# VH-VL binders against Probable carboxypeptidase X1 (CPXM1), part 3

Target 1, 162 residues: Probable carboxypeptidase X1 (CPXM1), of Homo sapiens (Human) (q96sm3r113to274)
Amino acid sequence: TGCPPLGLESLRVSDSRLEASSSQSFGLGPHRGRLNIQSGLEDGDLYDGAWCAEEQDADPWFQVDAGHPTRFSGVITQGRNSVWRYDWVTSYKVQFSNDSRTWWGSRNHSSGMDAVFPANSDPETPVLNLLPEPQVARFIRLLPQTWLQGGAPCLRAEILAC

## First folded at step 4 (VH-VL; framework fv_enfortumab)

Design p27 (from e09 with light chain N92H)
Fold by ESMFold2-Fast, scan of step 4:
Structure p27 (fold): chain C 162 residues (1-162), chain A 119 residues (1-119), chain B 107 residues (1-107)
Amino acid sequence: as target 1 above (162 residues)
Amino acid sequence: EVQLVESGGGLVQPGGSLRLSCAASGFTFSRYSMNWVRQAPGKGLEWVSYISSSSSYIYYADSVKGRFTISRDNAKNSLSLQMNSLRDEDTAVYYCARWGYSGYRFDYWGQGTTVTVSS
Amino acid sequence: DIQMTQSPSSVSASVGDRVTITCRASQGISSYLAWYQQKPGKAPKFLIYAASSLQSGVPSRFSGSGSGTDFTLTISSLQPEDFATYYCQQAHSFPRTFGGGTKVEIK
């Protein structure tokens, strides 16, 4: 279960605290990467239901600024809510920072390497991943590692934090 | 009424080329992603290619990748499939199909156009 | 790629029979499954989307069920116009894949 939601879905975390490596369009920007956000009714709307990295972005990341040192305990993800196409991240890594410049990764207990979290297999079902070791930091990043074959890395997220 | 009408099929020799067209009417074509789906004689349905409403995303079945090119002209309400290096196994009825406004399905299909690749 | 396996490949049935067609996905697809009906010489017509949602105008004797990997299409009381080939299709991911089809034939 872990800590309560940080506030992506509730809008407690403002749009200005969400960043990404790239976005396909404004309507698929980091401000759209909020859990349970919904698409418009028509393909080509300015707003769709996810953050989506540009197709050519080789190292996509989605970033949340909690504004102060925060204990991150878990991540919830969904795929893209859209009436036109399917996109979802199937695995991701997590990184943390206090200054948005120096990053450290969530680690796997057995290997000591970066933990790779299995994520979504459909657009809507939320998938919870508890971090092996909760981390205290100001920033958290999700780094898509794999996604739907033929699709783009798209996600909606909530962060569990206290 | 939504209507999709395919054309351009015919008989072609292996290694040859054909261009299929699909004329759309009865809906705002520029708002819908479009697909080609084929069916070999006596066989099941096989998805061939996808193009997004803006042409920003294009996907192909592995069996046709590198040989077929999907394109669309939103001003003319038309979808095209350029087929090069045709093989016997490309013999099929080719359908133009629209991805639905809601509900994740091919909601409208054309009548199909027949492509026969003879040895 | 997600493989869709339909069974049976054909079924012989009489008017009034209950017909059940099954469809299995090689991996989880949640409820992102559609069912299509195809009559000889015609393009497919969709019947059901999101595993269980019946298209407006499709008779209520058609129903879909299932989620994850196992799905069924049921025709509760087969009518003469229902003799056709039925296809499942996963709407979960690219490439879009169809089952091999089930031909419902007169017994």
Scores: ipSAE 0.007, ipTM 0.492, lowest interface PAE 11.4, mean pLDDT 87

Design p38 (from e09 with heavy chain S33W)
Fold by ESMFold2-Fast, scan of step 4:
Structure p38 (fold): chain C 162 residues (1-162), chain A 119 residues (1-119), chain B 107 residues (1-107)
Amino acid sequence: as target 1 above (162 residues)
Amino acid sequence: EVQLVESGGGLVQPGGSLRLSCAASGFTFSRYWMNWVRQAPGKGLEWVSYISSSSSYIYYADSVKGRFTISRDNAKNSLSLQMNSLRDEDTAVYYCARWGYSGYRFDYWGQGTTVTVSS
Amino acid sequence: DIQMTQSPSSVSASVGDRVTITCRASQGISSYLAWYQQKPGKAPKFLIYAASSLQSGVPSRFSGSGSGTDFTLTISSLQPEDFATYYCQQANSFPRTFGGGTKVEIK
């Protein structure tokens, strides 16, 4: 139990504060990367329950702007909520920034190397990862490292912050 | 065949209010996300607001948030924009535009209605 | 917000010329880019979506290319009806943002 949810699930964090390196479609854009968001077809176009990076994106990332210096303590992820297919991220790294230009990574305190967090193994079960050392920054990025074989890097997330 | 026709523009003083309407025909209006996009005299295009097909999702540009309210009536095939606390910088031609292909494109636009905010 | 920068702001051209307009995004937008044509006093007309997909009924002299941050709209052989202002628009994230426009005017 760390800091409370920042507000991706509750919509306290507006869509304008969510960005990504790429997305497969608008219906799989960063605004869809909110914890517990559900799949749906609202107007005949596909709106699915996740952010999904484009297949050819070699360095995918999902970014949250907290709007001010914020103490990030943990990350919760889910896979893609869909009635049509399965996708989920199986591991990711975390980066922070004060200006969205200069980034530093969450590190394993024993090795000093970038921390790699094991993530999801199914589309729905939330997986909590506490950061080894909470960081104060304005921006946080999740960087998928591995994902379901034959699938795409897709996730829903919540950030624990105070 | 697909038509969007705006109305309700006019001259108003700063702090005043106007209500814009858009009448849709030639397609199943209730299935499309709808938008308002504006263009100030001699300037480029600026997205203002959207409303999803069921009105469950609504979003505004920061410049109009808290002052403008988008709404729709699917039974009447109409889109509306209630504009309150108008400012000089709200002076523009206002277009209603249909959101096609998962929001990739504004595929059909109305002719526009002119809003002038001036004392 | 993603900033869209178009260049040039205007170009003078003759009928039959090849015209290239560029659009730059401040961050990666994959292929989530549309192009519009606007004639004076008229509403914008949709031309291209997904960076390179031509709208039905748009002449084949129009083409789009690019991905990530750098995009181009090309008119291979300019016609009299093509003198207009062209806008790019990103559809990767919210809010949707447009480039500043490129005016194609008669030489």
Scores: ipSAE 0.005, ipTM 0.470, lowest interface PAE 13.2, mean pLDDT 86

Design p39 (from e09 with heavy chain S52Y S55G)
Fold by ESMFold2-Fast, scan of step 4:
Structure p39 (fold): chain C 162 residues (1-162), chain A 119 residues (1-119), chain B 107 residues (1-107)
Amino acid sequence: as target 1 above (162 residues)
Amino acid sequence: EVQLVESGGGLVQPGGSLRLSCAASGFTFSRYSMNWVRQAPGKGLEWVSYIYSSGSYIYYADSVKGRFTISRDNAKNSLSLQMNSLRDEDTAVYYCARWGYSGYRFDYWGQGTTVTVSS
Amino acid sequence: DIQMTQSPSSVSASVGDRVTITCRASQGISSYLAWYQQKPGKAPKFLIYAASSLQSGVPSRFSGSGSGTDFTLTISSLQPEDFATYYCQQANSFPRTFGGGTKVEIK
């Protein structure tokens, strides 16, 4: 009935199964987009607490490869954990794929339009969005639509799946 | 294309001052940490200073701490290094270098600007 | 500070030779190591990052290996354009430190 976390926070999902459209720096790469990951204290470039797309990325996305067909039921997001600045995604869309080439979106079943999920309003508080229609697929992508004014599209995430 | 162009080098007496500049283009400057790296004549590379993308975190090599000040102007896409109390040992080519987002390296370098401190 | 010890300081080689350069860190740096090539009068150019990842456009005769404290850069068949000084650099912690360099020169 309910689906447990896929394993971004627990590291059950390896770094090699996380990809993104772009990253501002290696320390803000997709491997840093794990729920509750913390900023490093030595160097914000090397280790910071989020994935962040580069500013010129017109179509940012964060991708998880579940490794096999998986029932995706929800997404949890946080903003960037940093002692240096504030960044968080305020809304996003979700897409699925079986081959990482052909993608379909999560839809609002009543309207038939793409679902746009309201996300974060601060860096730390997790926001859960249950998918209107759980989907079976191997890959899931989060596509930031809006983010903090004057900031960048940054997030930490967990996926609920079974 | 990514470009970094240094300027401001020259010949100065010991105890003098110089201000180096680096003009950045071809990328979103405000999203990258920047560095100064120098190379004395016939010697190897030495990291000098680092500044975080927002300007809020700054690091210096012990050899220049208290004498050099790194700064950036994200509105003008420029990086600066104010060098005070210059010593003969500061004679070097100074490179502006960007910290790359994949693989932890200096992914783009400027052509360098030469600083000569002579007694 | 993490000290980077690079050897040899110079090597004389002929076109077609296999050249191996080593780099040792004074403490563990995982794979946070890059290799740079510098030709006389020019800025350094990065070749390899994350110890073994070859930069796009760099010839396949260049390869990097190692993890932890011991790293190597190998040129499998030296070409005329490869005569240069090579530097390793650790990215594990501040200050960022470079090896002393290895000059690959014509025999």
Scores: ipSAE 0.000, ipTM 0.487, lowest interface PAE 15.5, mean pLDDT 86

